# VHH binders against Serine/threonine-protein phosphatase CPPED1 (CPPED1), part 1

Scores and structures below are computed, not measured.

Target 1, 314 residues: Serine/threonine-protein phosphatase CPPED1 (CPPED1), of Homo sapiens (Human) (q9brf8)
Amino acid sequence: MSAAEAGGVFHRARGRTLAAFPAEKESEWKGPFYFILGADPQFGLIKAWSTGDCDNGGDEWEQEIRLTEQAVQAINKLNPKPKFFVLCGDLIHAMPGKPWRTEQTEDLKRVLRAVDRAIPLVLVSGNHDIGNTPTAETVEEFCRTWGDDYFSFWVGGVLFLVLNSQFYENPSKCPSLKQAQDQWLDEQLSIARQRHCQHAIVFQHIPLFLESIDEDDDYYFNLSKSTRKKLADKFIHAGVKVVFSGHYHRNAGGTYQNLDMVVSSAIGCQLGRDPHGLRVVVVTAEKIVHRYYSLDELSEKGIEDDLMDLIKKK
Positions, changes and structure headers below are counted from each chain's first letter, unless a header gives other numbers; antibody chains are not in Kabat numbers.
F, E and O are the ipSAE of ESMFold2-Fast, ESMFold2 and OpenDDE, as the mean of both directions, binder to target and target to binder. V2 is 0.75 times the mean of E and O plus 0.25 times the DockQ between their complexes.
[cut] stands for letters that were removed.
The coordinates of atoms that the task and the answers printed are left out; those that the model quotes come from them. Centres of patches stay.

## First folded at step 6 (VHH; from t2 with S104T Y107S)

Design u6
Fold by ESMFold2, look of step 7:
Structure u6 (fold): chain B 314 residues (1-314), chain A 118 residues (1-118)
Amino acid sequence: as target 1 above (314 residues)
Amino acid sequence: QVQLQESGGGLVQPGGSLRLSCAASGFTFDDYWMSWVRQAPGEGREWVSSISQSGSYKYYADSVKGRFTIARDNVKNTLYLLMDSLKSDDTAVYYCARLYWGRTFDSWGQGTQVTVSS
């Protein structure tokens, strides 16, 4: 048990794994279960967005604190407890080297300390967390602060892969780090094929696509056509059922062959009409069912009966 | 096609008040944050105020805080700027703008002139 785990506020991924879910205990199907996905708390963005200058703004984030506290309290009230809470990137707004980054980081850590200790956190890196053009140094900073930028873990016979999607967007200052993830990913996808896991699921910040694999790259929030197709084909060949992402600050998604791309809207700043919210993701032996809830709905009404029936089904 | 049409500008004495309106059409108005931006002669555009989709969040530039109020009516698809305690340095063309990621303000109105002079 590391000193961080003994005295820290949450488990950090390291060694390309997550200690909260030891593989020897989690490789067998033990569903149904569910988890909660949030995205883009992005402390600082609401103020920066309000001024129309997202590069230089972001000196206030009290609204994001309040929203993320609301999210944490909604999660803590859920019964049965979710298996984990994943934050799908853009944890804070200030990119490496920008003002307020330390303060935003410390405030998010403080808010996340309130998550029920029985609910492990899964942290995904976003472009604001590691920079649009990551370097070895910005990746190392993220890893010291939050844990590994890419890793895998098992829950109840399901393989989860967490990817640093910025390596697919712009690896120009860290090509060897991208190559290391590529090799690691091929190994993980080979494991998924060999073990015939119940499901395989990917978390990454940047969506493969927003509506269609064939959409234009001038969708500012997607991976390039060649990159998204290469990744999607690898995922499909390995039996990956779904990719969950944030980044778009709107709900979106589509299906390419047997792969679902699910883009989840933000806890923080909304760029469309969606409410601030979280996604409930239910995993059964045969399928993965998900639904986006506003923070108010989840807090006041909990999870709807049809999803709860799936969660409690044996 | 996105259309934004400002109105309500004019000449006013210092300390006076005006209400600007912006009629919006050609898009789903309540999907977007909306802003007021102004431009004084010979100067760049200055952000004045923004309001979230439902009106839950309102932000103001320091130069206008406490004097200006932004509002929206999502039934009438109209954005407002209520200006009080006007000063000569508020003299500018005021634009209604839609916020969109990637271009920040992706649609603009024609502008309405506000002139504050004694």
Scores: ipSAE 0.435, ipTM 0.774, lowest interface PAE 3.0, mean pLDDT 90
Fold by OpenDDE, look of step 6:
Structure u6 (fold): chain B 314 residues (1-314), chain A 118 residues (1-118)
Amino acid sequence: as target 1 above (314 residues)
Amino acid sequence: QVQLQESGGGLVQPGGSLRLSCAASGFTFDDYWMSWVRQAPGEGREWVSSISQSGSYKYYADSVKGRFTIARDNVKNTLYLLMDSLKSDDTAVYYCARLYWGRTFDSWGQGTQVTVSS
């Protein structure tokens, strides 16, 4: 147990699972619940973006600290407590080997330590976390810092899969790691089918698509047509109903057959018209309902009654 | 077609003030970060200031901090730069620029000349 694990810090995923959710207790449906989803706190992006030099910028991140603190405070006030808080990648702006990476990392850790201990953190890796072209070294660094880059866990009979989507974007420098995830994913999807889970949900950073499975390939914001189709088909076949992502810094999404792609806007830098915010995801036996909240709305008003009613219905 | 048109430049004495404007058309103005960039004679382009969609975030180059103020009117589709306490080193052509993801500054105006001289 690394000294960092002893100090009450983040329940980090290890061994491709999350200890905060013992499978023995979480493999059966127990009733409706909800969780909070954030994306792209990305400490440093606002300043980097403002200068027109996103690649080399990011020497200030006070705004992102404030925004993330507000998010944490809003989450901590929620009653009942969410089952977990997931961050869908791009935790910080500085890519591996870039200036301010250490400082940004430490500040984010500090901010996230304020999350209620009863609310486990689920951390997804983005391209800024492991690089546009990940290597064994960058992945190892991520795993050492934040936990496993891909893993699964159960909550109330729902199977959650966290994926490293950068392996789908550019695995050229670590093809063996991609292959390992591919094999692991196939195994997990098989489990989903065999155990008849109530739901199966996927978290990843890069969206399959923004609006449609048939949309044009974006140079940055979606996976290639060939890749996203293969993944979508695998997910659908296994009964996955929804994929959540970040990366786009805008709310977006669409459906393909019975699969819902949900792209959540950012806690940090906004590239569109969306407010800084968080997504509330309510899980019932029959359906998954989600809604994006501004940080202000969530802080001031909490979760709206119609969603709360879904959670209270036993 | 994206159009940006700067105005308000001119000749001023050191210590003087100017207000630059940039009229934007051909795109959803409030979807984009906007910036001012300047180019002095014989020098490269220098970033001056940027403002977020709603104006919630404003950033400035160190050389203009405390003297320049960036603003925007999303109803009028106009970007502004208030320049106070102008110095000779502020002499440049000032450009309005739109920020676009992956492309940095993807659209520019023709620029407006600012000359600070005694």
Scores: ipSAE 0.033, ipTM 0.545, lowest interface PAE 3.2, mean pLDDT 92

## First folded at step 10 (VHH; from z1 with H32Y)

Design z4
Fold by OpenDDE, look of step 10:
Structure z4 (fold): chain B 314 residues (1-314), chain A 119 residues (1-119)
Amino acid sequence: as target 1 above (314 residues)
Amino acid sequence: QVQLQESGGGLVQPGGSLRLSCAASGFEFDDYWMSWVRQAPGEGREWVSSISQKGEYKYYADSVKGRFTIARDNVKNTLYLLMDSLKSDDTAVYYCARLYWGSRTFDSWGQGTQVTVSS
């Protein structure tokens, strides 16, 4: 970690946990709180997309810099401060080994360093971060740059699980890493059940599904039927109530039994009608409420009163 | 069914101007990036320009930058390409294309409109 990263918002996950949130202080319910969720800043995608060649494009990313700066500014203005800011993957566009990866990474770090130091960053890995087919090397690079690719942490009695969803998509070149996460996840879910946590929440990049657990396989924007069903069942059994993701660059989601799948649109490139934006997630003892805001709305108006009232009522 | 229909092509002298239009139907026009792609005789398809859903972002190939302007009217479901300072090298069939999120590339092409720049 560069000296600039030390003491800043980049609290890299290590040892499968996040030091910014000591478990001994955060394992009990302390009242309502909220956090901010972004997805897919993906520096370089807008230009790449415009050309119709996403795989070989991405030589410009000024727009994504501006958008992410606006997001950071909006977040910093919020009062009270969110507990953390999570980015649900595809941090940059250049995949491992591709041109501009270093420059995009450095620019994103520069932009994110402007986040208030009291707001820890939670970074999720996406397919552009570790590759469509991750390897031990690409995962190691991610971990070196951003922190552990999967980990857990506690905030106010809520257990948060960050998963590497690429291991569910294509683990063919790193089956042992996938197996390790599987074992780890089972242990974490067991903890969730045993400790009767107030809530358990999952962050991952690739959504389980976009609209329905029974939808067709997209082979890109959702996990396979067999995989998503297995995961969903594990989550439900452990009492997980919500999974957040990115990847789709559209707002989407659905419900399976008592599990909510929430797909958040992007800070960066929009593939549909949604504005560039962030999701505000309010956590109370009884429920989890979330709402997507455009960057403009959040910057100009902040969090709406009905959500703010939930946050302030401690 | 997705339909795209180009119009506005023709014969012009070097330095002249043309305005191409693309009428879109059969889909939610404002949900998609739209593009112009051209193909000269004996050559492959060349990306010319793209515009985002609300026109917030516009991109151009280097070969046309400063001369061409892409625009859209989402009320009329129409894509436009204003072509100024035309050159002989701009001679091609111009196609309107949709950028589809599902395929992550161009889909749904029109029949194209012929642009010929000649003295």
Scores: ipSAE 0.925, ipTM 0.969, lowest interface PAE 0.5, mean pLDDT 95
Fold by OpenDDE, fold request of step 14:
Structure z4 (fold): chain B 314 residues (1-314), chain A 119 residues (1-119)
Amino acid sequence: as target 1 above (314 residues)
Amino acid sequence: QVQLQESGGGLVQPGGSLRLSCAASGFEFDDYWMSWVRQAPGEGREWVSSISQKGEYKYYADSVKGRFTIARDNVKNTLYLLMDSLKSDDTAVYYCARLYWGSRTFDSWGQGTQVTVSS
């Protein structure tokens, strides 16, 4: 299938935006809506994790395929349809240059093609997608495969910002790319302020923090104190209300002033007690409400009435 | 403090069976993947088996697949390894290990229990 034909299946971000949501049509509030958030399908991690060697493991990913298929099926059954389905990074386990990367990528693409065409995909990059230390090459590969690594789009008066958080973690091999995102982000945040968006929401892979803005640096699961504070302050100043992330394979989160950090557990490998699952995010004019569902719960019962009522209220 | 204590090792003839146990304390047992690792004399540590938090996923090294069964009791905070059809090559010290998300590998081990398979 030509690159053009593959582009027809996935609404990939291009030109730092998502064509599925024309800004001219989506810049004003139209009423409550909801979207689905997943994180870390990470094909290959379960097996890799089990061996205690994540770097050299990951030769099996059938479980992640099943889990992701279940997620897709659950999403497709939802009525009304979610506005979009966002995956907050670590799409596959194999980092750039590692074994099974191509096979894992193809399998994930295959699974995601089953998502209802009316539900755009929003793909966030994680460290397994572009490397712990991203390069221009690894970023380019990601962009070619999945779309832009950072971009914005509007949905019903809400501005969504997708960020490449690996630039905040380790930009040592691509400082110019980080700088470009920084400038872009400042521009987007300015737009958020000037246009008085109903809400501004950020998607990134690495959490600002897991529990508190003042927590210790984990060096892996959160951004450094200095970095997360700067970002949080920028977000708050621009009126961003919530940041969603993955990476932790556990549900976590906290609040800093009027900013919520929401860490969503994984579709794939669980590192704690959480079930495999998805997060339902309901957006009203006044608030953003979210809830984590197991895949089983979502598949069997759908979204609970209290959340659905919020969506139905004009 | 994280504590893991293995037991159940011993001398057994080829073809025999053993049941290893690992008593865990000092942490939320059901929050972690658990593993068995073994070390034969003169060799490095070899991963044997792992089990997810609720036992949903079980994995085995090829060398023990079909012979060993990993299990856990989260109420008793105990990890098990059922070893059937034991071979001389299974002779090793067997360790219970915790998979820790912070290190993304094994971070805690017990003292081990000796398994000797000999005629």
Scores: ipSAE 0.928, ipTM 0.970, lowest interface PAE 0.5, mean pLDDT 95
Fold by OpenDDE, fold request of step 14:
Structure z4 (fold): chain B 314 residues (1-314), chain A 119 residues (1-119)
Amino acid sequence: as target 1 above (314 residues)
Amino acid sequence: QVQLQESGGGLVQPGGSLRLSCAASGFEFDDYWMSWVRQAPGEGREWVSSISQKGEYKYYADSVKGRFTIARDNVKNTLYLLMDSLKSDDTAVYYCARLYWGSRTFDSWGQGTQVTVSS
C-alpha cells in the first residue's frame, strides 16, 4: 500500500465507481434511507466577495472552515446515520493555478476527515475545482485530489450518477473528455432502464435550470437551453427523477415533466437570503422527499419527525 | 494525541546561528500550517513565523525578517527554524505551534526550547 494510499482518509471514487458501495450488495431495494447534500463550501469566497475581489481573492477562509465544521458535526450527530454525504461542487474557491489553492484544499481535507467513517463522501466537481474552461490537466488534478470527476454507485437499489457538468458548459479545451463522459452516461442510463432501478438520481454542479426548462440562458448559473433540454430528455427517458446541484448559492428549482431539478444553497457564501445549510434527502420506494435545513436547525433539532417517520416505515 | 517537541536551542554569541527543530506526531502534519512563537523574559508571546502545509507560503515578523528562515519536511514530520545573525533581543523560549490559518488560532504547543544570545 503506497504511503500515499495509507493517508487517504476519503473513499475516493475510482474506476468510475465508489468502492464504499459495492454494486453487488447495493443493487436491490433494501428499504428507505436518507443522505445529506451540501454544496459550495468554497473556502475563500466569503472574504473575496465582501471585498469585491472574487477573481483574485481567497486569502482568508476562516468562516468557511467554521461553517463546514459545523456541518460535519451536525451530520455526525444524526441518528440513524445518513447513507452518505454529497458535496455538489465548488469545494474551494481558488481555481486551478490560483493562489491559496493548495492551502484551501488541505484545510478542506482536514475538516472533512472529521466526518464519521461510516458516512462515505461523494464529491462533485464544480467550476472552481476544475476551471471555467477545464483542461485535461485540471481534470487530472481534480481526480488525483478528490477522485473521479464522473462516476456511478448503487445504494439500496437506487442508482446515483455523478456528472462533471463543466463539460456541458465549456468543453472547448477538452472535447475528448466530454465525449468520453457522454458515452459513459449513455451506458449508465441504459443500465438504469434495463435493471429497473428503484430510482435514479443525478448529482452535478451546474443546474440544468433554476426555475424552468424554458427560462432564458443565464450564461453562468444554468446550462444553455439546448443543452439542458437534451440532458433532461435523456434523464427522463432513463427514469431519472431528480437532479441535484449547487453553484447558485441559493435555493432554487423546478419541474420538467417528471424530472425535479433541485438547486441547493451553499454551506459557504450566500448570495441570497438563505441560511448556511444542508439538504436532507429521504428516499422511499415510492418517492424522494427533500428539505433544506440551516446548520443551526440541524445541529440543534436534528431531522424533523415527519421525515424520520418515512425512514422508519419498513 | 497531538505532540510537538522542540529542540536545537542553546547559548550562542551575537551574530551566531542556530537551527531549531520541531518533531510532530499524532496528527496529519502536512494538513496544517505550522508556526514559531517566542516568549522573552517578562514579555508576552510574540509570533515569529508561519509556513503553509506544503511550504508555498512563508511569513515572518518584521523583527526577524531577512535573518530567520522557516521550513518543513513533511516526510519527517518536522518543522525547522533557521536563525542567522542572532541578536541579544532574540533571547527567548521558542515554541512550535500548530496553526489553523483560517481562524488564525493555535491549538497545540510544544514545551519550548531556550535560545540565549549573549556575549
Scores: ipSAE 0.033, ipTM 0.451, lowest interface PAE 3.6, mean pLDDT 93
Fold by ESMFold2, fold request of step 14:
Structure z4 (fold): chain B 314 residues (1-314), chain A 119 residues (1-119)
Amino acid sequence: as target 1 above (314 residues)
Amino acid sequence: QVQLQESGGGLVQPGGSLRLSCAASGFEFDDYWMSWVRQAPGEGREWVSSISQKGEYKYYADSVKGRFTIARDNVKNTLYLLMDSLKSDDTAVYYCARLYWGSRTFDSWGQGTQVTVSS
C-alpha cells in the first residue's frame, strides 16, 4: 500500500520491533517511567453477552465505544504523560469471518486515533482478534490491521516482549508460525539474560494462571498446566519479573517464584464485579508497581499521590 | 445451590400491565448479569431482557423495547420485569436466568411464571 493509502494514525509493530522506541535510544536505564495497560475493549461483547449468544449477538458496541473514549480521555489528561498505552488483546469481539468485524475494527481505530500522539500504542493480539484456532490467513489479517502479533521493544533499559499467546493455546492450524515465535522468544529471552536488563516484562493476552501455577486447567482462561509451567520457567530463568494479561475480564493473579502474573480487568464487558478500568504500571530501578483504576476514578482524580511520587522521582 | 423463584404472572387483557419478580439465592447475586427469557407453547426459548451486575446496562429484545423495563434490587437479591402495553404475542412462561461464562450462556433457571394475554 502507498503511504497515502496506508496513512494510519499510529505506529504499527513491524520487523518484530516497534519503531516508536528505537533501541539505540532506549537500551539504557532512563527511569522512572510509567505506562497504562488496558484490556478487552472487545467491541460487541456487551451486547452479545446480554443475549446469551456470544457468536451472533454482538451487533451493537456503542457502550464499548463510550468506555474506550472515556479511557482515552482519562489517559490524555495524565501529567506527566505515560510512556505508552498497551491494549492487552481482544481489541474487537467478532472473530475472523464473523459479521460486524470490519465495522468494529474501524470504530476502534477511530477511537484510538484520539490518543495523544505523544503516547505510542502497543497492541497485543487476543483470541477474538486472530481466532481461537488461528491460521496463517487470520494472523496475516491481524498484522495488516494492527501490526506484528509478536515483537519486542526497549523503554529506558527495560525489555518488553509482546507474545501471541494463542499459539500456546491452539497452534493446530499454524504450527510453523508457532515454531517461529518459539525460536524468536528463545532468542529474546537469551538477550534478556545476557544483557542483564533493568527489568524484563511480558504482555500476552491469555494469562499463565489466574491464582496459582498449580491450579486446575480452566480450558479457556488459563494456559494448560504443562504449557504454563514451561513458559513460566523460561521467563524466570531469563529474569522476567512480570507477565501482564487480559482475557479474564476480572482482576486476578499471583506469584510463582520470582514471577508475578498480573491479570487485568476489562475496559469493555465485565464478567465479574470489577469496574471498567485501566492499570497504571510504574517502573522504577528497583521494582514494578501497579494499580488498577476504574475509568471514573482515573478521570476524576488522576493517579494517586504515592504512585505519582514514584513516577516523578522526588 | 442456585435458586431462582419467579412470581407475578397471571391473566391480563391486551394493553394491560404486569410486574414480574424473581427471588435469587445460593449465589452472589450482584456478581452476575441476570436475564428474563420466555417460552411460548411449542416454541423454543426467546431472550427478552438482560441487566448487568450493578444495573448500569439494560438490554431488550426488539419485540419488547419501549414496553418492558428490567430492574434489580441487589439488597433484596431480586430481579424484576415491568411489562406494559401487553400483547397476545407476549403470552409465555417467563423465566429468570443467570448468565454464566462457564457455560457461555444461561446456566440456571427458575421454574417460570405464566403470563397470559387474552381477552
Scores: ipSAE 0.609, ipTM 0.859, lowest interface PAE 1.7, mean pLDDT 91

Design z4
Fold by ESMFold2, fold request of step 14:
Structure z4 (fold): chain B 314 residues (1-314), chain A 119 residues (1-119)
Amino acid sequence: as target 1 above (314 residues)
Amino acid sequence: QVQLQESGGGLVQPGGSLRLSCAASGFEFDDYWMSWVRQAPGEGREWVSSISQKGEYKYYADSVKGRFTIARDNVKNTLYLLMDSLKSDDTAVYYCARLYWGSRTFDSWGQGTQVTVSS
């Protein structure tokens, strides 16, 4: 079973690993399986956005509480159970040092406590969780609250990498921390190339790109052209099949060579037409198939038969 | 490109009612949160109310809660503000505005429509 568990509401990543999935038990193919991806619950953003003042208006988050409770209930109804539930960043709205951050954090922890104990949580840091310009102090606060900001774990022969993408956006106040992640990432990608993993998958908050590797820099919603090409080429060389991200509050994505960039819309505040929702990600021996569901669809109808057939295929 | 045109303002007695409309064109109306913002003489602009893309979420400033109702018609690309129990403090130019993340706030405004509440 798991090594010594982190305390509190859920297993926290520590030591660049996740104890819920011990590597010695998960390094060989055990699929098919699936997991659920959500993004941007971002407690506080709906109110802040409604007033046009994202810096000062985030003093209410009851809507995000209800939406995230709805997401948790939809996940808990799923049968067979998903292997894990990943939240792909921007857990809360208040940045480090801003009002209501403690209250938003405690409310999100309370809501996530209701996730079925058989479904481990995987938590990805977003720019609101560690700041647009992270420091050693803001990263330490995140790690104390939620667990490591970058780590890896194995599930059924698949290597998952969780990255702190803010180090690629603005490392100016923490260059040593970025360097440590870069070294660690190169080591993990080397393992992915050399080991007999079935697939390799990356979670990071900021997408490499929204539509195309060659698109213009957005200066917020994508990584810069030079940065994203460097990362994408490293991922492709190592055999990474897909990167999952949030941050855009809309569904988006595209393909660069053999790498898919999948941008998933929000549980919380929407910046476009998408419904509040979750992404079902099915992993088979041959491929990774995913579909975005509204919270209502998933709760009322569950996973559609074609995806269920893939999950049950042996 | 983005065009917002408010209408429906006028002179009204305290306790009276008005309905403001805002015709929108030049963008995908139902992709955006829309807002009403007002400006009283000699004051800065004050946010009044906002409504989400499908109307699922509606927010109001404390000063207007229970008296104003925001609505939208995504077929007609029109935003509304139904104002009841008007007070002299509601006297202002009312602007229809679009929320746009690229600007982190309101990026487009109409010319406004004057509402005057006077006994």
Scores: ipSAE 0.632, ipTM 0.865, lowest interface PAE 1.7, mean pLDDT 91
Fold by ESMFold2, fold request of step 14:
Structure z4 (fold): chain B 314 residues (1-314), chain A 119 residues (1-119)
Amino acid sequence: as target 1 above (314 residues)
Amino acid sequence: QVQLQESGGGLVQPGGSLRLSCAASGFEFDDYWMSWVRQAPGEGREWVSSISQKGEYKYYADSVKGRFTIARDNVKNTLYLLMDSLKSDDTAVYYCARLYWGSRTFDSWGQGTQVTVSS
């Protein structure tokens, strides 16, 4: 069988793990290292937004194809290579059961196959990928297509947790799935608390908050106050340093005690002034440093010297 | 709070040209996509064209594509619609509108400016 006939598949998360990073090889500190965070390529949203019909629009996504190809090319040029590229939800625009979902999915898969094979993909579920009110069926479809909706993996002694944040927004049609994630999460946080890891980092699509833990509920862009406080307190108790999210289509965030909430703007449609972009995240023994780059900046200039110095620090 | 004021409409012959303007105030203009929407007598509102925050993306309804050009000036907080090759079917009140995610669609409208294409 030839490589062309095999077609290549992404390392899909299975069994609540990611095979690209076997735990036995990644459990000890081997930093510094860095990774790239993107969010919300959301094939279809730009056209849907342009016409004011986000529920039924979105019959064109050429702009998102070009933007995501640009993101992939910018990542592929980076030297040294990032440890992985995480897409933090809303991979496509069409929700389960909506028109053009299959076509958007196949086009995104095609674009992502161009990522350098040495750079693993980490895929996070968003509300458009599994629905605003997920069901066992919509979660199963996501898992077949992209891999597990929640899982963990290690890179250089750092524990990464990927959560299905829609279970915290509306689990009403899948309460047993939410309970399974909650139990699994408590187990993972126990591992983080036992200090087997240099840092612990969370990826989830929906931010805990946009600016402050005490802000008003937005009812779409943040988790409810009671939910976000409970989750943030669990993370803090376990020593989680940072939560990375998308969903807002704008850069945002803040700090609650020792926990940093980082909301990253979109590869695709912007709902504010930020440029299309990616976030560079550098992990050192002491801290996690990150910066948002436009696609043009990253492609033309690469990573700025101060971040590169952190990556090279002895 | 949000204020949108259209101008530049008038009576024009078929094949003629007009430029519509929309002065915007009361909000951060360059944070938002802006649109033109029109309403012919006895008809519902029809989306005409939209432009992104910095003008990177411009979209047009099929009925006007190739004849109309949307533009914006973020220094003057002004939206434009350049209309060429006008047809009688273009007769309508033209509204400037803001796209707002809280409404998932257009949330603010101007008073409109009348365009009449007649021989």
Scores: ipSAE 0.631, ipTM 0.863, lowest interface PAE 1.7, mean pLDDT 91

